# Designs tried in a protein design chat: miniprotein binders against Glycerophosphodiester phosphodiesterase GDPD5 (GDPD5). Part 10

Target 1, 371 residues: Glycerophosphodiester phosphodiesterase GDPD5 (GDPD5), of Arabidopsis thaliana (Mouse-ear cress) (q9c907)
Amino acid sequence: RTLHPLPVKGPKTVKLQLQTSRPYNIAHRGSNGEIPEETTAAYLKAIEEGTDFIETDILSSKDGVLICFHDCILDETTNVASHKEFADRKRTYDVQGFNITGFFTFDFTLKELKQLRIKQRYAFRDQQYNGMYPIITFEEFLTIARDAPRVVGIYPEIKNPVLMNQHVKWPGGKKFEDKVVETLKKYGYGGSYLSKKWLKKPLFIQSFAPTSLVYISNLTDSPKVLLIDDVTMPTQDTNQTYAEITSDAYFEYIKQYVVGIGPWKDTIVPVNNNYVLAPTDLVKRAHAHNLQVHPYTYRNEHEFLHYNFSQDPYKEYDYWINEIGVDGLFTDFTGSLHNFQEWTSPLPDTSKSPRQLLSQIASLVLPYAKA

## First folded at step 5 (miniprotein)

Design j1 (from h3 with V6E R11E A13K L20R Q43L)
Fold by ESMFold2-Fast, scan of step 5:
Structure j1 (fold): chain B 371 residues (1-371), chain A 92 residues (1-92)
Amino acid sequence: as target 1 above (371 residues)
Amino acid sequence: SPEKLEEEIKELKDEAKELRKRAERLLKKLGSRKWYGDPELALRVRELAEKLEQLIDEAEKTGNEDLIREAEKLLDEIRKLVEEAQKILEES
């Protein structure tokens, strides 16, 4: 080499990259099987347990601050009812023809929401964390992913956009979806699926509202996923049927805007008398249209496992990954999925036997070796 | 007595079928699960109603009274969840 010696570079902190060789492990509301959903602690636990993506639901406060919270009402997962100063804040609103009564997120400022404490949704999960954690903002959620010791993706849902746009005032003629995309861009998120920019800060933007995903396609090239509900549930924004939005014609249409679908797992593998039936063609047809399939929600409790799996979540994971062939899984127990995937589908170059490694080395050098 | 057990099984089957119909009606009436609390609550009611029918069928085949007691407990749990879901609809 006729080049001068390169200067010695100091040590660089390089984060371990996101894996792309096996189905994505998506921590649904964090490790919420162990710690209350959508809390900093649940997300930190998910990262420690080996998740690929941390997932959240984006709603809004009254003052237009994006928060991480699943329900449109605070009643079920917070101590709002114990706050006497908020006793008069219960409201009834028309939500797509239904009158819902409760303490709505958009009737409280962020300052007021920060006074609340999260409680465990399910009586059969650990109750010891009730009252310990506040509601977090979407920006706080993004900071958790950013500060992770390895590259961790994010999977935010644009939740109830019709409701948020109806009850929250958005400045400058913008709407809820604009605030979500602006916040993602502020934190450096963007880039088409598997691009260099995407690999540095991986994300999928999910929604049950196809019009929201179409709208943000003019704002960001980040990959989007259309969530699909039960066969009886039409889309809330467009009143389109399950049959319509899972048709080949619709998949050809929507693939211009989304990289995949996120269906309820029972629409892929129907259940009768708590036994799984033969799978539908949904996964095969989605794949035929170059759409990924990320079903929800996998849960380890005996109450959510079908008799076919003998109460063993690893048997359910094996079935869904190796027989059904899904591309990602939304799970409340990201640690159990990570353990299953490490044991059964270890990452490339770490899983190879000495003989396999020697065979690959031989294959690489064979064209250059003296015969 | 065998006749009393047979009548109890018949009553449980009728209640289980009615609860399943109520669960399906609630799922349809709730509209989109995007707008209320945990969608898994409505799905859980349906799943439990199916499990109840299975337990009753097994009890009928085996004559096992312990399975009838288990079915009664599950029926009460499902009823409470159905009433909770209906309350959400009535208060919405």
Scores: ipSAE 0.006, ipTM 0.296, lowest interface PAE 10.6, mean pLDDT 83

Design j2 (from j1 with S32T K34F W35K)
Fold by ESMFold2-Fast, scan of step 5:
Structure j2 (fold): chain B 371 residues (1-371), chain A 92 residues (1-92)
Amino acid sequence: as target 1 above (371 residues)
Amino acid sequence: SPEKLEEEIKELKDEAKELRKRAERLLKKLGTRFKYGDPELALRVRELAEKLEQLIDEAEKTGNEDLIREAEKLLDEIRKLVEEAQKILEES
């Protein structure tokens, strides 16, 4: 099934507002722990499971259409290799200092990309949805949030802007970043963090490229978040080191453009021999500069959980929220985070019936019923 | 012959163990080091190496030559992923 942006009207009831009293639950590529990443189904599942924000990665097709897709190559999460008509389209490009070979998104038109079907990234996740869903456009993603029965925020990443600007032709002397902001404005997104306009249509714009965030600061007052990779990875645009971009001097500089940082969680709490070590001062220093901290990526599988938590995702959530003190979490399992937060930090003025309370308790205990 | 099958299984076991060690080493070096694909590519290599060992164990238990052919195919697929992961670590 090929999806296109549809002008769908939401229900005619007043929507429940976004919560702002506990850390943000950010559905990383949708509920991708359950359904293939960045599909309509994964986003609808995330909304149903109680996410605050649905998150996506913006890349471009050859003809300049914004799409929701994480990898710059189609190889790992689509059936592109099974399409004989595309067999000769594999290319090698320099991506952030690495020679990457594959089927690049910007070498295919949207019409060609819509022929592909998404595949689950991880063999240990549910394989039953492979081949069911097409790649969606960014506009199709925006309509999912618009049509939600409650206020659901969006968290789009301006992904690989250097690469997109090198290989895609943007009309009128404009850039990839211009197209992203124009599309957001077309769909009514804007407003500074926690303003009335922002609360109606919540948005964080994220990127690993600090110059992209600085550039769009002249185009939109929407809140921005600087993503930070591991300690060995310099910025893709300016080749700045981890030490530089996490320094107090840099935080003081970048805070004029961003409301927070999104670091890889292992840079906050280092790991050795599958044990977490003492946390670094990164969160405390970011908070001292009035920056929020939204780490990535929380995953429920034993391979991603550490012995300190008895490989229990709820113990991990408790540690990161109550001891580390983060302001948001990018999770592949938005439902488990929502259940934890409902149990430990219920929203103000919400009382649940005894049946609803028992249902929530059962949801927290069921993962351990076979332990 | 049964002797040839036994030798093939032993060779596959040795290759699978070596490949698992290489995958574990890559897990520690790759992390989120690349920004184009899955930051946990190294974890995927480890999972496939574990599946390979399970397939070899079943082949040894049953003597099923088809499982040996499946193990050889999976071994080649994992080798390609390990090579790609090593290239990611190399300076251009």
Scores: ipSAE 0.006, ipTM 0.289, lowest interface PAE 9.8, mean pLDDT 83

Design j3 (from j1 with R33L K34R Y36K)
Fold by ESMFold2-Fast, scan of step 5:
Structure j3 (fold): chain B 371 residues (1-371), chain A 92 residues (1-92)
Amino acid sequence: as target 1 above (371 residues)
Amino acid sequence: SPEKLEEEIKELKDEAKELRKRAERLLKKLGSLRWKGDPELALRVRELAEKLEQLIDEAEKTGNEDLIREAEKLLDEIRKLVEEAQKILEES
């Protein structure tokens, strides 16, 4: 369904620029806490709710078309199992050392993928949108950001590049990463962090694969972010340990290629028995090496909010922004983060609208008034 | 007795194999989905299952009854964590 903000009346307005004065609000797979992940509707909702960046996972179809889809298999978030014509398409492949069985994105052409409909990943989220939306291409994702009424950044992940390069045929001796960067350049994306070109079309390129980020550093000056998994998970491309890739020596090495790191939030603030423990020094050490820190994933549900926060996402945002000091947050609930930030750290344009600030304060208090 | 010890080791090996299969299924789901809510529980279950297999193998080689008792305690701990992890994933 089409979600659009109310039209602005009068002469053609210059787009409102991306803010750079507070931590980045990154809509993880769109506003996926409300609408199924990586759908046009989820991204339009995130833009409407005030996100700074819309985030996506780039994978490939069999015919080499870049798509926005998180899992390497279609099983969990699409109706592929309901398509009798695809019943014989299940395969088993090695994915990061694990044998995964399912309907893989790269075993289907784009035409076949467009026949599928997305469904909600989580039983505890809204089920009413199941079957309404198709898988979108990366180019369709780029047009959503382009057509936004304000400057909205993009945060694409080069996902499973080893797997995509192994199973998809890339023309002319090129790689998955080449196709991603070529598509970004085609849509006018480029420029070093905070340059005039970057501010006009903001972009962070993320990956869990350090070699992909090093490789594309020869192709684009766009800022890159190294994603970091659980403490027990080595890198998918180089089999480097958590200890290795978060060492001071490695931060000195990788900072020539990346502007920041994107670690799993539990590696910064460990959790035990649903209580957060004392924070590690990861953020302080990253900052000491001039690296930004954008942790993932902030979620408003009871299953992800710890007792320390009284199940209040605003207390979690306050802790992570003001105590931990992160530079960006990947959130499934971009609207709640935006409301918190507008209330606590308003931008100059918003501070000139007392009515909007009062409305946002009232909205923030309503869902949490009893706790 | 040697016969009772051999039977206990066989039973522990079968339970360890089943718990490892359950832990690998949890890790596959988390790995493919990149589910960040409970990766620590699944990873802890795998680490404990690997330690359990190592203790059982050493007990079989040495005949050390104390290692069998240690393996039994770890098996019980792993079982509790697997049930907790499955409950959380089913509620998700």
Scores: ipSAE 0.000, ipTM 0.190, lowest interface PAE 19.1, mean pLDDT 83

Design j4 (from j1 with S32P K34I W35F)
Fold by ESMFold2-Fast, scan of step 5:
Structure j4 (fold): chain B 371 residues (1-371), chain A 92 residues (1-92)
Amino acid sequence: as target 1 above (371 residues)
Amino acid sequence: SPEKLEEEIKELKDEAKELRKRAERLLKKLGPRIFYGDPELALRVRELAEKLEQLIDEAEKTGNEDLIREAEKLLDEIRKLVEEAQKILEES
């Protein structure tokens, strides 16, 4: 008959919302300065350390399952070479005009990939976590963001779409980009930048492939960011030069599809003999076209800090945020950026002061005193 | 002996200098594109080579044999990365 729903308790608290008043803190492959990249542990650490967005690279397994993994080959960040059962799986493929030999992600099923364990990319980072963590799926990554105690955004990259579309069979005449957007929609992601829907589940979709971003603009209104590599690197899909894709004419074109650009930081502030040089006009020109600028990658180690900053990451953050004026930072050390931002640009106190409480009481009583 | 230590340090310096020159030539030819739009991989090879030179200089200054062993291990790691980069270039 009439089914009575259980009483729904009104929320005592809502999840703390994403900040929008200071540059975005983007945990590049998680807190990968501390824990191996693109592992559950690296993402949980980033959330604990105060990141605004957790970032990942989407590639595919042989059976079309989306995974979180940076390199198209497994060789450098997994123990694949120690698996005798996979010794015959090494292949050579044409990747952007180069013959690359290795264990490619798309030559392994998800079941096979789950047998592998991740290892630290850099010898100078903590080696204690090598062999502890498996490769995660994109859906497992989305679950981490969903289950966070506060609103945490996601920043997935559509990585090597040309390569994924060449070597993975996609059903129903669809392609890699379709599977990415379908998965995002399945998990409730959508909405234009700063819309009410976007603020509930914040998302930037990034790619070095401009045609992928144009393509998905017909599939989702979620904000997109065009990644820009070194001045010598052409686009992987269209073979367009750095000069072309950073021109004012191109910024006018691409702003129809993207909300910002994500350039390599050395294209904004060039480096010579471990000294930073005068900044280029890239940030000023992007801002003139209403494009946000989120450079990559900020790292705390002395090997990555220039003499100008006296090996102090806080001096680098101050320079990039207050003098260069960037809108977001991809960092391997999200905790250090969070601590800097809390110290220099604290978020507004959301708790009501005694004065605010008195004002609310007065607003309830004043109509009765003078009406 | 101090004389053997000086000879070992000189050999390491010569090997490190040659490896650095080779790495710089290979990185100029390959560019960051073979590293899937992540220029930090190319930068890592250069920074490891700089760290090696610093370890060798410290070993020469202090006479610390442990730093020589650390430098030899780092030299082997850099050599492997440079050989992989050259293999990619030759197979292109």
Scores: ipSAE 0.007, ipTM 0.302, lowest interface PAE 8.7, mean pLDDT 83

Design j5
Fold by ESMFold2-Fast, scan of step 5:
Structure j5 (fold): chain B 371 residues (1-371), chain A 90 residues (1-90)
Amino acid sequence: as target 1 above (371 residues)
Amino acid sequence: SPEKLEEEIKELKDEAKELRKRAERLLKKLGRWYGDPELALRVRELAEKLEQLIDEAEKTGNEDLIREAEKLLDEIRKLVEEAQKILEES
């Protein structure tokens, strides 16, 4: 073996720490309003645009490798249909009481999934990136956060755990959730909310499945968030209603396992004919039980920006942060949220001489300005 | 040639517009952190004047004004890059 020199401290690169003084800016599937969702490029763009956390959906390949992918089927966001060699892989399975037909992630090995290319989900978003990017693994996602020039948190979702546990073989009597936590620990993630360990590698683990969050509470002290769907959708694991899981009794129960809830934004502020209505009491009741509220999903397109806000995303952010009082936002357009927060709630000065820089810049253009 | 000069002006205008947006965001943030929001507003006004100078150079075809604008743009860009580096280093 080669001799390794005594560990030399490399250049002192002190990373800018995660902010904790304003609502968290959570890049939903990366900067997916600009670049196709859950691609390396979308995550790098989100980091460049000032996000606090990059968010992903964890599913599994057939061979038990964790991947970053939202849908249980590959049909809508990949070119799988153009791969003649995979034509025989289409299946029908029961997904939360519905027979879904498509190309399921767990019917393909990682090697096969890596042959696919991602395409833009929405026809009204930029189509130029279709076919450029492969599906990434969860470990590849973790390396993106690790290699960021500043401290960037991660916000992974344990997605469809019932479905993943039904169709993927997990070694040693373990399950999907065990693989997720094991991978997080392998990459140095852990620690209770706001602990020194957490601040070095910030993490929230999210799921729509309360039993998954309860289960992993015995495996990691990392903060967890219970996702809540629309008022008509019961939990996928326990078939509990919206009324049940948002009750005061349930909040008292679940707060021993989670630090917050992640509800669909329309359950907090209902919408009718593209106008927002009066807010429900969900945020106030969650806060009364010491639970943070991180709603999803904020989108800048006109169909998602209601007339009350004059189709202005900054007016929507102002309303949700300052009037509704949320603690974090899942946004497809993390750059727009970052700009709003920098303008309205700037962080303390960490630079050495901002006034001198401003003075120098001003002096260069002064000869060309009117007196 | 006239076509080459027209292309240089177009590139200069695009670079000035991009730099203005970047400079405005950085200077507004720095000014607010320092507690001086009026300084950021003043610098925005001055950056707008630089764009007007470039537009005037384009309309008159005065090469001296074009070269002066290029020099100013480069100097401002370097200071904006220095400011961004300081913010990123924490």
Scores: ipSAE 0.000, ipTM 0.266, lowest interface PAE 17.0, mean pLDDT 82

Design k0 (from h2 with V6E R11E A13K R63E)
Fold by ESMFold2-Fast, scan of step 5:
Structure k0 (fold): chain B 371 residues (1-371), chain A 86 residues (1-86)
Amino acid sequence: as target 1 above (371 residues)
Amino acid sequence: SPEKLEEEIKELKDEAKELLKRAKYLLRFLGDPWLAQKVRELAEKLEQLIDEAEKTGNEDLIEEAEKLLDEIRKLVEEAQKILRES
């Protein structure tokens, strides 16, 4: 079924504010450890489980509609191959220097994409939800955050901007990044990090493409985060090395445009033979340049845990939060992180309720009132 | 022989270069941290073994490098089967 997001309207509701006293819990593609990634159900589950931010990957349909979808091809996480009417749509394109063959998002209109159903990426995760959920638009994603019972932040990625700008026709001499920022502004997003406006509708805009973040700095004051890949991977837009983009000189440059970096966690704590090694100085150096560090991706399964943590994801959280000192975590299991943080670093009381105060007075003054 | 060893190292380097290029694609495109981490660990060992074999002429190191190349190939092929129609 096609669902179009409506403009932000309705009565104002007083909501609990976003916490700012402990590392941010970022639901990577929703609670995708439990429900298929970037579906409405995965995001609703993440909100219910206590996430601070819901995260998504923005790509485009053929007709220029922004969608929430990680891969540039539909093959792995949808039933596109089962649709005989789309059998002739498979294409080969150059994606970051590699010839990729598949059903690309930008070769399908939104109407066509809405006919598809999402399936679980990993065979070792729950398969019962396969075929239940459609691809959602970025505007539908924004509506989920808007309708949450508490203030929930958003963490959209401008994904594959070079590819989207090569293959999608953007009107009026604009480009993919313009459409992303225009949509955020349409839904009331803006404001510098920790400003009053930001606290009402929190967001971080992320990308692996530094030129996209520099470009949108002229369009919005919303905080931005530079994603950083493996040490062997250059930037997709500028072909800059890991050594260059994590240098002190580059941090001094990029801090004008971003509030933090989002590195792959293995670049902070290298791994060898399934054991974690001594941490690098990346977090300390980023902090020295006043940049936050939000690594990706934390996963609870034994395939992603190291022997040092005795197959216990809570030992991994403890290490990364209390010893490494990160400022946010992209997790597939936002509920487990929320539980860990509630147990080990409960949020401070902001005020005593009238009921608590009355109960305390009653216990002190009227212990025998029923006699 | 030295000529045969040099030929084997050249062939191994060519195979490793192409396979590591595909592995970098999986690292970048699929975003699977477990697969990416395993490929990186094996790639580092592969590069070390090739470098040492080239310096020392030790044929046993070439055999170890070939085994690591096969392990990387298996991981890449398992991931690539998901992406390929055929």
Scores: ipSAE 0.000, ipTM 0.304, lowest interface PAE 13.3, mean pLDDT 84

Design k11 (from k0 with L20R Q37R)
Fold by ESMFold2-Fast, scan of step 5:
Structure k11 (fold): chain B 371 residues (1-371), chain A 86 residues (1-86)
Amino acid sequence: as target 1 above (371 residues)
Amino acid sequence: SPEKLEEEIKELKDEAKELRKRAKYLLRFLGDPWLARKVRELAEKLEQLIDEAEKTGNEDLIEEAEKLLDEIRKLVEEAQKILRES
């Protein structure tokens, strides 16, 4: 009758370590260019394709369970509209000054959300996986990284914390951000950037809400990244302008809490008529303040690949990594980025001593050897 | 006529203002919005054409502006479906 908790510990294996010598390959919502976003299958595919980090968006169910889901409404990426029993659940709420109407995640219990199936967001991507996969919890997401055959980092976003704190009841005088950090600690996540603890279980905690990152700095030493939206968008929590949060004075302030920024790529390299313009000074100024830069989102489709790159994702990667000089990339197509990086900047073979090479060769042959 | 051109320019200015407001809203909601970026680029081009038409009285620029406005409306309608506002 009683639901058992998910196992926190995976198998004890010696794993290949996370690389730290080239820009981080961050699988944005998994390999969502191929498989529907934020599904177990999309994350497993990203790990198979060579990602450094798997990325997710944390929201909450009505009963305070953390889930992996991008939109505050279920309408676009689930089959909620086909569930007659949920027809009367549509609501309108104020989300950052805008009235949004839909089926909100926090109006459904986890048990109800688990009845839904994910649908591909984009009509131009593969539709064959629609209806196959349920919404996963944040704890289920953590077990995917735990069970990976190599060290794979996680990159969770504290999404819409103002909205989650407004509409979800958090017990014990705590809030959304407390639940996120406590879940990370439960699964062994912690440690300052590049510490031994961090290298065993790498993570970056991201948010568009600077006050959430400042708040959790008293709860965890895990590295944090401030997400930055378009030049016209103020912060959701403090209503601070783009000019303010990208100023040298603000970078000096925020660097005590974060290790980097995650800006929308158009704020670094503006686009006009599908041509890239001269880059802004954002990356150079961030680096001058010892902040890493991890822009979002790189996509392989022709409408996202500008004429300057001849619609070639490898030319875009070359430009952003070698000319712009970014430290990480959020991509929907982690496999193409991994291939580019393996071909142009191969990692030193530090794990393949002569003994380890012999052991690996033996492991490939021994399953087929006669007793 | 000059009176007809003045009225057409006023209508285009009002519609361009509303489309910029919608582009800003789409940017906030979509997070990495290719639709919002395209709408923003077209809205800026529309504003430039309207300003030049007002300055020169060139009716051909009004026709180009009306065509861009129609393209933007179609993209905004697509984005509004994503937002479930319609």
Scores: ipSAE 0.006, ipTM 0.435, lowest interface PAE 8.6, mean pLDDT 85

Design k13 (from k0 with R22L Q37L Q80L)
Fold by ESMFold2-Fast, scan of step 5:
Structure k13 (fold): chain B 371 residues (1-371), chain A 86 residues (1-86)
Amino acid sequence: as target 1 above (371 residues)
Amino acid sequence: SPEKLEEEIKELKDEAKELLKLAKYLLRFLGDPWLALKVRELAEKLEQLIDEAEKTGNEDLIEEAEKLLDEIRKLVEEALKILRES
């Protein structure tokens, strides 16, 4: 028996747990409606605004370091074109049957990528943050979630795995997917959906590539989500049609490997002449196969809000949550979704008795009863 | 003065924050969706006017924000009456 370990630890703060009682608020590339996508600032803003999960796209540098970056080329969301020293790095590659020309992430070392600065993708969003933030690594992203004042989940996408495996050399006969899972395990991520381990460090692994999700099912029990593109786009790895991968037979197959699907929202509720049409049966059929549905992407700008919602994002949230019945939403506007959910489905304060809750209501009302 | 404007903005921000909490509890426990939604509407507008006043230095927006506070005070008196009668 030992006595008095040194030094004495200060007071221990217990983190507020992840909610599991309402649809998940998933900060798509951070709060990117406000701050440039996949930057530390966008993720910190999303956490401040009440997100359940911060979401990212994993690609690789030339030297095999995992980075948080959506496009396979740096052209649209970085200042790479302003770097004369990189002018000779522009390449054309076959990306899933399309010739893409640009500055590819895997043609630059991490040291070179860290010289770049992120810029806002959309001219109609806030331009004041252009040039302020570097590209972050996946490990830096994991550190943001770790250091949050409450339990915040992560939602990493294994993006363009075929392309990353073609152009990046992975040591020891390993693949891009192996590096992703090894990094997650290194940071303590694992556990089946809703297990005690999962609730401490919540994680969904997403991909448009069903073979990547099947592959990692032998490496981790962490919950996985199959992303589904529009009705005209086949899977990037297997060239399977929308009709095939949304069939009842396929849902029965894929549910062995995934806990849910992440479809483009227009495949659930089609749009014509800027009006939403009657919903398809996709959500009901997915639920019948015990699959969650997390559609993408909810955006508050007028060009993305349909006339049915009178340009009010709260009416869109009400429709998708209460009438369509989705289990999570990928949103560019974390704060507006969080506000809607707190107003309409407040989280239970299980730490307080009914008397304490009534006393708290009274204390909040009293200051405003008089001038 | 700029110092007085900054002080007024700080006070209004604190009030807006507490009103958002109040609206959440009114919706949850009183079961009065009209009162809760009205407090929410005014609290959101208050927050927007405060943010705009801070960015522009426009004192007229502070005056508009104070009008919203008066409207909210009336609704809060109704909430207190309902709570006392529960």
Scores: ipSAE 0.012, ipTM 0.458, lowest interface PAE 8.5, mean pLDDT 85

